# Miniprotein binders against Pentatricopeptide repeat-containing protein At3g56030, mitochondrial: the designs that were tried, part 5

Target 1, 310 residues: Pentatricopeptide repeat-containing protein At3g56030, mitochondrial, of Arabidopsis thaliana (Mouse-ear cress) (q9ly43)
Amino acid sequence: STVNPNPTASPGRRTCVEFDNLIFKAGSSGDFEAVRRLLNSRVVNACFNTTATFKFLTNTDSYSSSLEDLRRILPQTDAGYTRKHSYETLIARLCKLGRIDDALVLINDMAIGEFGLSTCVFHPILNTLTKKNRIEEAWRVVELMRSHAIPVDVTSYNYFLTSHCYDGDVAEASRVLRKMEEEEEGVMSPDTRTYDALVLGACKSGRVEAAMAILRRMEEEGLSVLYATHAHVIGEMVESGYYALSVEFVMAYAGKDKRLDEENLGSLASKLIKRKRFKEAKMVLKEMSVRGLRMGDALREFHEKNVLQS

## First folded at step 2 (miniprotein)

Design G6 (from l4 with K38Y E39L D42W Q45Y R46F E49R L50E K73E E76Y K80W K87E)
Fold by ESMFold2-Fast, scan of step 2:
Structure G6 (fold): chain B 310 residues (1-310), chain A 119 residues (1-119)
Amino acid sequence: as target 1 above (310 residues)
Amino acid sequence: DTKEELIQQLEEAIEKLQEAIRLVEETLKHNPDNEDLYLALWAIYFALRELKQALEAAKNGASTEEVSELIREAQYLIDWAMELIEEAAKEYPELSEVADQLKEAIEKLRQALDTLEKA
């Protein structure tokens, strides 16, 4: 059995934040042997790399040689989990900095060194390219995955789906779904992120009923609905003038998660007030009060003053 | 016997969904701005993936419960596609053939569930 790492360090053990601070100091001063040593010791102390681990790596001239130093020390880190995840974290950092070519160099280093190149290593680069609408380059990365016999998973396709659905491009989203269907390496099933992207696409295309149908299919499959998925539906209902339906929607999903309820009802009330739909807004605020849900200052003030309808 | 019958029924349902996809794609070549047809394609693609998973599970001797669940998931997705296609067929009569393919797929899946109950 696998023992899950303790996220809270014991007294006398370094925390993940402390490791990040030490690595930042070592990397900033050019002490890459200290960086290598800290990466190795981190796993022993039940801490893992975070988004801040390689924060010292930037796009300034002061850090221009840091990548070559990292390429020298990473093969010397402990084999297995430590080395693989150090490469993954650095690739993610390079992607965040927009250094796509450098990330591809590290992927090649992993392939040549047999350092556990796998599907998840490609996720940050696909995410970054699709978010920047560099879709042709993202598909070339998919071809690179295939050239290394790395399976293209649902998460990889979800980046393309999310990008196209965010733009309301349901035609291109459909093309991506077709490519998912044609995958040769096993059966691919939609997950929570797939349905979230599709709900977003239906909403962006102005198809409230389609968005609701997709959401119900998520629930029928036993998938957890994300806060973002509810936000897409609520936003589109209000934009399209389905005010009464938006109230019914948030009421139907109330009672499962207090934080979700505060977000859903609070956001809906605010949107309805902005649209001057005071009758519906009052119904939502009354329900928030009955359920003991927290209101932001603006909503609390509106609720107390009971603006008359006109 | 029962396993071979189930596999055949699932393969026939898959074939019906693939034909439905082809017909919707043909309609979209002449009506590329119809968003409801793209949403229908999404539903059919997901149903197809669930049935391919059900087919592999059946071939590998998975439990009746596991195969039945995958088939039921496919049925829900096909029903969603049917709703979208029936609405669109009011404007595009050629989509009635898509509706027929989806209905035939549903009937094959009903037969597949009956076959599993007899196992």
Scores: ipSAE 0.049, ipTM 0.564, lowest interface PAE 6.4, mean pLDDT 81

Design G7 (from l4 with E15Y K16L E19W R22E S96Y E97L D100W Q101L K103Y E104F E107R K108E)
Fold by ESMFold2-Fast, scan of step 2:
Structure G7 (fold): chain B 310 residues (1-310), chain A 119 residues (1-119)
Amino acid sequence: as target 1 above (310 residues)
Amino acid sequence: DTKEELIQQLEEAIYLLQWAIELVEETLKHNPDNEDLKEALDAIQRALELLKQALEAAKNGASTEEVSELIRKAQELIDKAMELIEKAAKEYPELYLVAWLLYFAIRELRQALDTLEKA
């Protein structure tokens, strides 16, 4: 693992924020020679590009000359880390702006110039396309990855899984799982995010038992369950009327992380109270008290008035 | 032990298919005229029988080729069932768990084939 440079520079050295401000001023004024010089000098001052580096590039530039100027100067930046990272940062910025065609042009520039094209460059594009439900275009990007001998990884497939699971399209989610199985044997295995997407899909389909089975399989694989995954299951159990099962779920997973337990049991108790499921809510609050878990003010007041006096 | 790993992988796949059969049968009780579900059930049941044969062959020291062929035939049937189940899951969301079980059964069988390759 690499530790990032201290963002607070020594006296006389520029910070990443100072470089971003200088690049913003230069880019906004059309001084792309200054942009190139600033990108090159960044490594000397132990700074790196940030999400704000190309912030001057916006959708309001109706004459679109800024991108063409950047395409001209980026190949002229110092070879290696500076050039590769500048392309990666610009592609991420274009994806954030929804300028996918422009991002693909830069990927082509990286491929032609042999500027270190890698899987991480494609992730923001796949993420943006799948979130916008431009699924056919996203699959064409996967084919572009293959044409450049870039491995299609679990993260890439997870963008498709998450998109379909969010829509409750279990059939398409299952089809994506099939495509993962069609990859080279032994190189593709589900990770924590893959299982999180599957749990979300099961919950959106109203299949609480399926979500529980997926969580069990995840634990058998030695994977940690994300806090977000617990929140999905708890929320869906309560929405679907599986009140007793929701209590059993949070109790079964309690005892490993005190903060997670406080969030899970606290959230469940609050949701049960709102649904007027007071018997189940009292059971959860009693368990919180027994385990020494901290309650927020509203839950503490409810507990004192409704549980401790019964 | 390669043989012990293979046996465990086959037993896991068999368990997953048996669970899938129970769920498809339950959905069919409420939808007895659904031809896709009947076809999917038949495919899963046939795959289960092939895997039981593969398990017995593995326990008795049959050739790598014999066991692999049984597994490959079972995979083809599970692939067919998966297509039908994915289609039906849009109308019957309870079949999502079946799709998940079939996915992991295929994964176990891929690991079993890898174990046989390394033997």
Scores: ipSAE 0.000, ipTM 0.215, lowest interface PAE 12.3, mean pLDDT 77

Design G8 (from l4 with K73E E76Y K80W K87E S96Y E97L D100W K103Y E104F E107R K108E)
Fold by ESMFold2-Fast, scan of step 2:
Structure G8 (fold): chain B 310 residues (1-310), chain A 119 residues (1-119)
Amino acid sequence: as target 1 above (310 residues)
Amino acid sequence: DTKEELIQQLEEAIEKLQEAIRLVEETLKHNPDNEDLKEALDAIQRALELLKQALEAAKNGASTEEVSELIREAQYLIDWAMELIEEAAKEYPELYLVAWQLYFAIRELRQALDTLEKA
């Protein structure tokens, strides 16, 4: 539909929280018919499932209780988006709980029922397995994706890249990049998250100059740098003693995004204060004040004390 | 224009290889006896020469078969260099960027081969 071409407001967070609270109460009391009705009704209110939607499902739940009740009611939710998204959200919750086998059972339910099995269903599973360094099992999940004719996307490969880069394993990270090229028909183009993983790898290896070169390449490719990427670079610069360079970095990037600036300068100031680099910290706080950037309570108190004591 | 598209793809691949060469040479200045890096540098330099030949052939209207063969030979050399760079990167993490440049070069060459098939 073109009726709402450029919506400016997302559904209120409080409304989604209210639905999550109602679903939590219903699920906790075993009222799964209420859970089904609430899942159906939330889409009418332009609200979507969140990471909290299935919080009533915990590691104390048995396979033959809450999960089996959910497996019974989910096929009865409204067909299309509501049903598909409910399965996706539950699979993500099971993955967060480390219940990978249960998540795979739900994927099988989706495949048998033809409930819109897609790539995004597998993302939480790959993310959880790679973060736990269960790499062999993660590659078996990739094989499962192929058996269902589900495309393996850049996001899926990025989980492997991030894991190997976090470990500083340059050789395995490079192997994943080659595999991305070989398995996609045509060319799989690196995205912002791919570059983020490489910057993380350079930082974990203690190579600030390599991280800066990768950031320059991102700019040349027209890619926006993620907030997390800035945090990794700033953190590694400070950890490695590149204090002046860290100040230069945040100043050079300032002026384009006020929220990013608040996070970058605020985080850097806090880290510099912790390492007793007060001259650099004062320069950063002064710049925050000049630019009208919001300071957290601790930084505001430090800044006010310095002004009063100067 | 298919010819202009091919020329741009080859020029972008050449640029990536030149960046890789500069970085490998910089690492070699501080590690002149590393045989893997010397072999990788030779492979990248040979690939660059083949791509310059492919670019000139494309500009002069050479057959799609001849241009494609030059590109495929260059891809083989880039793959070999990448294997050597991955090994050397275990000791010299700055070579992370070199592996990335070689990946981008391969991407451009795959697009160039697709362009030639459509011609």
Scores: ipSAE 0.000, ipTM 0.210, lowest interface PAE 16.9, mean pLDDT 77

Design G9 (from l4, 13 letters changed)
Fold by ESMFold2-Fast, scan of step 2:
Structure G9 (fold): chain B 310 residues (1-310), chain A 119 residues (1-119)
Amino acid sequence: as target 1 above (310 residues)
Amino acid sequence: DTKEELIRQLFYAIWELLEAIELVELTLEHNPDNEDLEEALDAIERALELLWQALYAAKNGASTEEVSELIRKAQELIDKAMELIEKAAKEYPELSEVADQLKEAIEKLRQALDTLEKA
């Protein structure tokens, strides 16, 4: 009568942590039959493998023997969701450990066993290689996908685009885009992430007009432009001296999202004031006032003082 | 298999968020009381909870409308986290990987919504 009811728990989250702890204990002690049993029973409790599931596997002297044991037991897990996702989870863990060659061996195991090899299995490998700027190896993985008749999707190409764009290398990003275009028309279409990567690359290389063209194309295709993309474009336009274009940009995209408008116009006004571009800054602040957008204290003070001093 | 594809896409989105949480927590441990990072972490954790609900619902045959709503709510939280992470990335270079992970999660959720529309 004085006992409070237990709080509601998410079916996947808490039980997944419990299963991860049990698998960690079993794997650390070398009990791989227990690992296999736990992988099979996990689904019954509405739990799924996480990045922590194979965390007992580490770069130690026991690594090779543990991997050999895992390769023995994984084909013995229940067919379908359990087996496929166990392979996918282990492949990502191997990638996190830098064991790319071993991840590729597991992919070969999946292909030989006909365990549902698909495009998504290759994503962690491509992601890891491109993030570490191991681009030639990443392209060899793409060729491996083609050799297994696995389609190279837009997400796979986006890993390459993102890597080159973080470096500001528009030329290399353009080469990737050309490869995407070489795919059959209508089979591969750039998505929001593809355009975001290209816009970031154009901005980092100082090509503001190219960035604007990409954003216009995104909107024509009906794709959402992320907040981060707007921030990069605005920053680059102001740094490059494209003040009038920066005002045109924020005005053109205004009216869709109040929070985005407050960030875009507010950030632009602040940057223009620092550059002593007062005519453009006042125009932006006037638009913020007309639209009822919130101004920070500094911008409000500047706006009111300039209205009173004019 | 449409249902199996949906479950896989949701799982990979959850996966990316779990990686992002680990990296944000590590950054926050070395730079405690950063309000933007705390807010981003909260948003990612809330999105993760919604995606676990979506995955469980999908596995148990819930309506496409219910699963889609859970995914869309998660996307809104991830977009919020992305903005905060991008803002902090200039001071904390390791957060560039978090931004990439959040973009991957968004892409997987877009694919999941496309899969649901075909069901």
Scores: ipSAE 0.000, ipTM 0.152, lowest interface PAE 21.3, mean pLDDT 77

Design P1 (from l4 with K16L E19W R22E L23F E39L D42F A43M R46E)
Fold by ESMFold2-Fast, scan of step 2:
Structure P1 (fold): chain B 310 residues (1-310), chain A 119 residues (1-119)
Amino acid sequence: as target 1 above (310 residues)
Amino acid sequence: DTKEELIQQLEEAIELLQWAIEFVEETLKHNPDNEDLKLALFMIQEALELLKQALEAAKNGASTEEVSELIRKAQELIDKAMELIEKAAKEYPELSEVADQLKEAIEKLRQALDTLEKA
């Protein structure tokens, strides 16, 4: 169908926001039978659960009773997509609230009820635990995945890589990469996202030299570098005061993709101007002009006043 | 392989939205009262959840129609978020990078819809 799944011109159709508001009101008043009916009708109206769907569930005195009521009604929602998605949404909400043990209880409920437990259910838990540097608990979750015959995917390992790189623990990051290569008899290989996580981690920990080495490794492996990866490297170089190095980086990688070049050189020039690094900014803008790259209005005005007219 | 191609395209779009979320969150740390950025962040996060659902639906052999509807809903949210981000980029030029990430995500989703039409 090419028709909008939630037509605004139909007065009988509820929006995702309207469903969230109704569920919030029902959940806040303890009417969990209404919550169950709304979760069922939401999918029929081509509306899906959002991050706000279970927002009524908060770390208050009513938390435990509300969670038990949700655990009672969720198995009574329509089987298949509705039920699976509602469990996934609630697990994500529990992770956001820091209720990891309760999220694991819901995963067990899904497994016992045979509700289509999948790898993505574990992602919010691994993400939360690794971000909080609760690495040992995160590895126990990986063992739980294996016990349910759920494949540990590249995304799951990437959470560990990002965490170790933030800590500046290149040795542990290397051990995780080795585990990925050994997973399922070497079937799993690091992908572009694996290297992006490593670059992001290196940048956030101020390890600019490590970030550059990882980018070089990606190129040697023939992997495409995402625009976001370059953005993180440039941003971290500038934040850390590696101004000359940031210019060298964008110049060295220029000439392969015009759009990437426009973004890299433009972003760098803007950041350098904001930090009053006018000499380096002028070099970047001159290179943009020589290469015929497009400049935004602010950069064009600065270039005309300071590079072309001086 | 049509299924594998679709999964890859959805995964690439998801990656772009995750990076966009990080940049908007960083901008909001320094500008916590900017309501347009808060709304844009919410829309990008909702689009990300829809794409995760589309990815799971594709992996589980859901109908072309179901997967397409999830992708189209995500595209609508990304388009709305992009309008807010472009408006905010006039005051916060660093957000131009986020607008470009969202445009690339839309292109990946267009490719995913094309892949579904081949099936």
Scores: ipSAE 0.000, ipTM 0.154, lowest interface PAE 18.8, mean pLDDT 78

Design P2 (from l4 with K16L E19W R22E L23F E97L D100F Q101M K103E)
Fold by ESMFold2-Fast, scan of step 2:
Structure P2 (fold): chain B 310 residues (1-310), chain A 119 residues (1-119)
Amino acid sequence: as target 1 above (310 residues)
Amino acid sequence: DTKEELIQQLEEAIELLQWAIEFVEETLKHNPDNEDLKEALDAIQRALELLKQALEAAKNGASTEEVSELIRKAQELIDKAMELIEKAAKEYPELSLVAFMLEEAIEKLRQALDTLEKA
């Protein structure tokens, strides 16, 4: 496959899929000079790398040798955005494959070659290491960031917070939070994502009351609660059997955003029905009806038969 | 099969929006008073949150109506962001890449909606 010669028939947005397909074929066949040329020409066609760009790289022995070929050609891609983003995309792919040592080798390549090493390149590595509970290695990566004068940002600390909270290690999570507050690189304050990580961690560890306390703290600080954070809280409340509390939660946050209300009340009603908590489910559906909130097909059918039918 | 395809399409769209956000944020850091860029950034961030919700809903077996509504709302926000980004690209040519990222995200979401309809 090649790029479409008629830009009207194949608009620029479609070119990324075409480039990914071409790179997959070239990489799978071992034609790394073609891979290098495609990475360079991609940018001039107003495209960028995606999660599929290095999909030909896998955990088999034959594809492991492909990494050395990539290490040879990537320094020869066009400097600036192309080279930087190609390294970032490959590091993310290696992290997804669990090849952390290989990702660290690429970071070293970027540092030695001065290829635009930045904070975001470390995020996938810290995320993967903390999720695998390889905490000492993750802290060594933080030291590596400092050795290259790369700022350790709130996002980096958030990976540690999420991991420790998920494991129920509140003491270690507290130490990370203190490190953030003491950070000499600048004034590093918890942001919305920090609190979201703490809420997610509390929810995953079954600490519903802790999650609620964090949400109240966010409101006191004037921070908006993300839609995803609401979903995690609702899911954990239902999973842990806090049915009445889940109803109180969605009611307390209702009336501010119609889209959020439709998702929160709809999701909760569906989960309650699946767990046969019909009393609580009917309360939620009645509130959805009163507020004029849109229901999905299954909820609408249940509501008509069990709440509206006289 | 259908569920796995939908999840992949949503993950691809999410990654595209995350990169778009990074580029707009970088441009905005050097041009902090540009109202069009602030409005575009807000629209992309809201679209990203809707797609993260759609992804979670899809993973949890939510209705096709619920997931498709989240996707359609995200598409509207991305369309708004594209208009603002195209306008800003006249002054900041590097933002043309952001426009193409957003167009590719819309195509992924169109594919996701097609996958949902076949369910």
Scores: ipSAE 0.000, ipTM 0.096, lowest interface PAE 26.1, mean pLDDT 77

Design P3 (from l4 with Q18F R22L E25W K29E K38L D42F Q45E R46E)
Fold by ESMFold2-Fast, scan of step 2:
Structure P3 (fold): chain B 310 residues (1-310), chain A 119 residues (1-119)
Amino acid sequence: as target 1 above (310 residues)
Amino acid sequence: DTKEELIQQLEEAIEKLFEAILLVWETLEHNPDNEDLLEALFAIEEALELLKQALEAAKNGASTEEVSELIRKAQELIDKAMELIEKAAKEYPELSEVADQLKEAIEKLRQALDTLEKA
């Protein structure tokens, strides 16, 4: 035991845990000068704040004394990355606790002190507000961003899209997407997550035509359609009676991923058989055979009786 | 051998994530308003796309750094999904199988990173 059996192990991970424990002990005992020293020391020792750094801050602080103590010491941390990152981490913690007004106070502190206010400090606030369906308040936060000349990015808009899609409000989601596309500041292009949220929302609301329009737009942008998105679209098409379109869909996306193809065509064939859409089911099974895709036992039996012996 | 081993490990991780997606979707069909399940689904799908990129990079002889970076990004998303799934499994016990699939994927990715270190 005189030599470390794993000398190449990352010392940074272990030291970060040690700093989190020390900060927890200091914060829990009200020693905020120790918290300040530890935040400074942590970064210079190649350790960064983690999701656990401010875990001593909880909703049981009825007088908010810990937050006021943190507000006094944070401006005294080392300027630059250390100070900015400490504010960002604390804002995220307050959002996790549902303390949105307190998080906004810290954003104001950052703005007044000129401590590197940026788009990313607003992300946890927008995420929390949109998830709680506090949409009007979330848009006021967007206006706060604009008042500080902070650009509204794709991630910020995606929180609104996800919320409206969760409610099945494709029309409102489409309005957000249009605002996003018309934004001239910064890099503003819908990403795969943006379109996936919209497709899921369209499927959840039973709008097959809207889901197809969004998928076509994804293809125009050169983005890949996700595995679960295929399942959502196929299920909704069959449920709504768009049998021919469902066959066209799975065939159009076939050929890239053999496992995805086996799942998509197999699932579709099974659903079509249950609906007694034998003509469409036979077309799917023939395509599976041509492509060498594996069939489950039930589909193989149906294929042998109704396709191979026809 | 190390390249073949890496490809096998990535393919096995991808298989576990794909199975997890199908199981989460099955639960979500009966519980469409469950926000934790939707967030978990999105995280697993994003991780899957990163691993597919890592697999293609590995097949094309990309640098150890490039492949490792993609795997590490995927691991972060799988860790997030696992936390959400473990929480949801308390209410929906059938999700325990999803948690198992995610744990197996994480183990395969850890093995893949070890294989890359040997290369």
Scores: ipSAE 0.000, ipTM 0.228, lowest interface PAE 17.4, mean pLDDT 76

Design P4 (from l4 with Q18F R22L E25W K29E S96L D100F K103E)
Fold by ESMFold2-Fast, scan of step 2:
Parts: C-alpha cells; sequence; structure tokens
Structure P4 (fold): chain B 310 residues (1-310), chain A 119 residues (1-119)
C-alpha cells in the first residue's frame, strides 16, 4: 500500500494522501476557500498535514500571491490544533523552498494572532539556515525566539552544533557548547543528541581519539549510544587506518543487542576486506562465529575459505 | 493541575512526532522506494493518531485506564519507528534528528503516564 497516515479511517473517509491531492488541486487553481475547508475537514477525518500538503506553494514569482491568500485563510481555520498545525506545516514548506523571510512573516502572524507560537516553528528555520551555513542569520532567529519569550532549547543549539561538527569545525562547535553552558540558571545540559553531534564532528575531522573520548564520556554519564553513532565511529576508524582499534571497539561494545552486533561486526568485516586488512577481518569473522551472529553470503564465503586455508 | 499537566505533556509529545514526520517525509521524497522509511513513517503517523485520541479522551475526562492504554499503544509504535529510523540513519545521517525527536516523545509519554498514575 501507498503511505497511509490515516489507518483508522472509516469506509468512505478520505486518507491524508487524498487530502493532500485535493489541497494541491485547490491551491494550484487558486481556490483558497476550498483549501480552508479541506484543512478544517481533514481534522474531522483524523488526517494530518504532511510535507506535501502545501506543495502547490513554489519558489516562483507567478505563484508568490498564493502565500498572501494562505495568510488570509489560515486565521479562519478552526482554532487550536488545526490552525497551529497548518502554520507549522506551511513554515516547514517555506523553509524547504528557502523562503526564510516568508517563514518569518508567518511566525509574526502567529505571534500577533496569539495562535500558539512555540519552539517547534523555529526548528525548521534554524535547521535550514544552519544546513546552508547561513550561521549569522540563524543566530538572528535565536534572538527572535528570545524576543517572543520562546526558550532556546537543546534541539536549537544542536542544529548549530551539528552544522559545525559536520564541517569538522571543532572550534565553532566548542563555542556553541560554551553558549549552552552559559544559558541562564544552568538548566542546559548536553543530551544524547549533543554527544552524538560531537562524535560525528570528531569523526568528520579525522579525530578518532577525540571521538572515542566523547563516547567514553557519554557512557560514563549513562547515555545510550545510537546504532547510527556506532556506524559513524566504525566507518571513520577504518577510513583513518585505525584497524586494530576498530576491532577492539566492536568487540568491546558487543553483547548488548544481537541485531546491532550483526550489523557492526558484519559491516566492519566487509570494510576491512575491502581495504585488504585480512588479518583484522578474520578476527572479526571468528568473533561473529563464536557469538553465533549471522553473516551475509559474501562474508560467509570469505570465512569458509579462510577456515579451510588456515 | 494534574489534568492540565497531562494535556500539556500529550501536546508536547504530539509536536515531537509531527517534527519527526516532516523530516521522514523529506528524506522519503528523495528516496521513495525505501521500505524502512515508509514503514517508520506509517508507525509514527499511527502513533500520532493514538496520541490525538488520548488527548481528546483526557480533555473529556475519560478513565485513567483508557488514556494510559492509548499512550502505551503509541509508545509501541514509536519504539518500532525508532528501530527503523536508527537503521536508516546509518545511510542517511540527517535522520539522527528524527531518532532524537522520537526519544523526546517517548520521554514526554513516560511523564504523562506518571501523571496519570498520580491521578
Amino acid sequence: as target 1 above (310 residues)
Amino acid sequence: DTKEELIQQLEEAIEKLFEAILLVWETLEHNPDNEDLKEALDAIQRALELLKQALEAAKNGASTEEVSELIRKAQELIDKAMELIEKAAKEYPELLEVAFQLEEAIEKLRQALDTLEKA
């Protein structure tokens, strides 16, 4: 089946995909009274707005007036979740289109109308600006949050941290961490996302020892390490030539989750074979066998051949 | 008050799931055949529906048992989505943000269940 975001729909009720299609047709034809009606009835049918709900809105001069029509009808939608959710979805769509100034206008509309302005409407804007490395504009958005008495949360700081870490800019990442620490009353505490972003940054900058130190700190604080974080560390260790350390890493963290172990040891063995590090690869495959972990066909063939020759 | 606290916790969980949906949809739009992402999206949207039902039930004074059961069913779907998202994040690192939002939603739901227990 196609994506069905309305799994409890009664016979004859429209699905979220059907609402998206109807809204797309109405918006594309300039029938904004139909858009308003559809946004209201969508909630009655237990449907949710998706990233496709406002797809008729594009980054063209001929369709720029569609935003003004939406600004007129959105305050007329049913109060509460319907109206708030519609603003949130439209802001996310404008951000995707790179129309940041337009998204900021909608935030001002929400503030003036008292339509439940919250941190989540700022997240797509911060995410888009930091991904595009428009860092100064992103910090101006943080100041806008403060002007509306919206607390700057860990997620907001993590967008800056992730951006700098992805670029391998450890100095800027450190500055963001200091800003987090300097938040009023010391309420800002690094969470799993903060540490995962730092690990990613260390890996992207080729600082494997730093990545390991961050992981140890994370474990010492009792925080869970995500599956993806393991993959990033393993990949960087192999890329940077830390073969023995990568073997030690996957073995040291094995035993917690069989599926994770199969993925970590299997992936590492494949990467080591690709790099022609057969001694380390054989050690990993032997450990997989000892632990009863499943091997894919290619790894099983390699293991069987090496067992026969050794 | 306990009821007002519960409503706020459910609304915050709903907001986290909505953010997760938007990010998954964006990734899926560029990778429309990724079955793990489609399955994760379906699970998150089903959880969102259950939480909206829990929110409405809480506002209408439904029993602690009824609201708790809706929340627990939503948590199971979010756990399933988390597993799929973490797997997909190995190929699409931008999905790490989705995993964190799902973790925050789970934490808000744990707080909501604690609030219900005290009611």
Scores: ipSAE 0.005, ipTM 0.409, lowest interface PAE 10.7, mean pLDDT 78

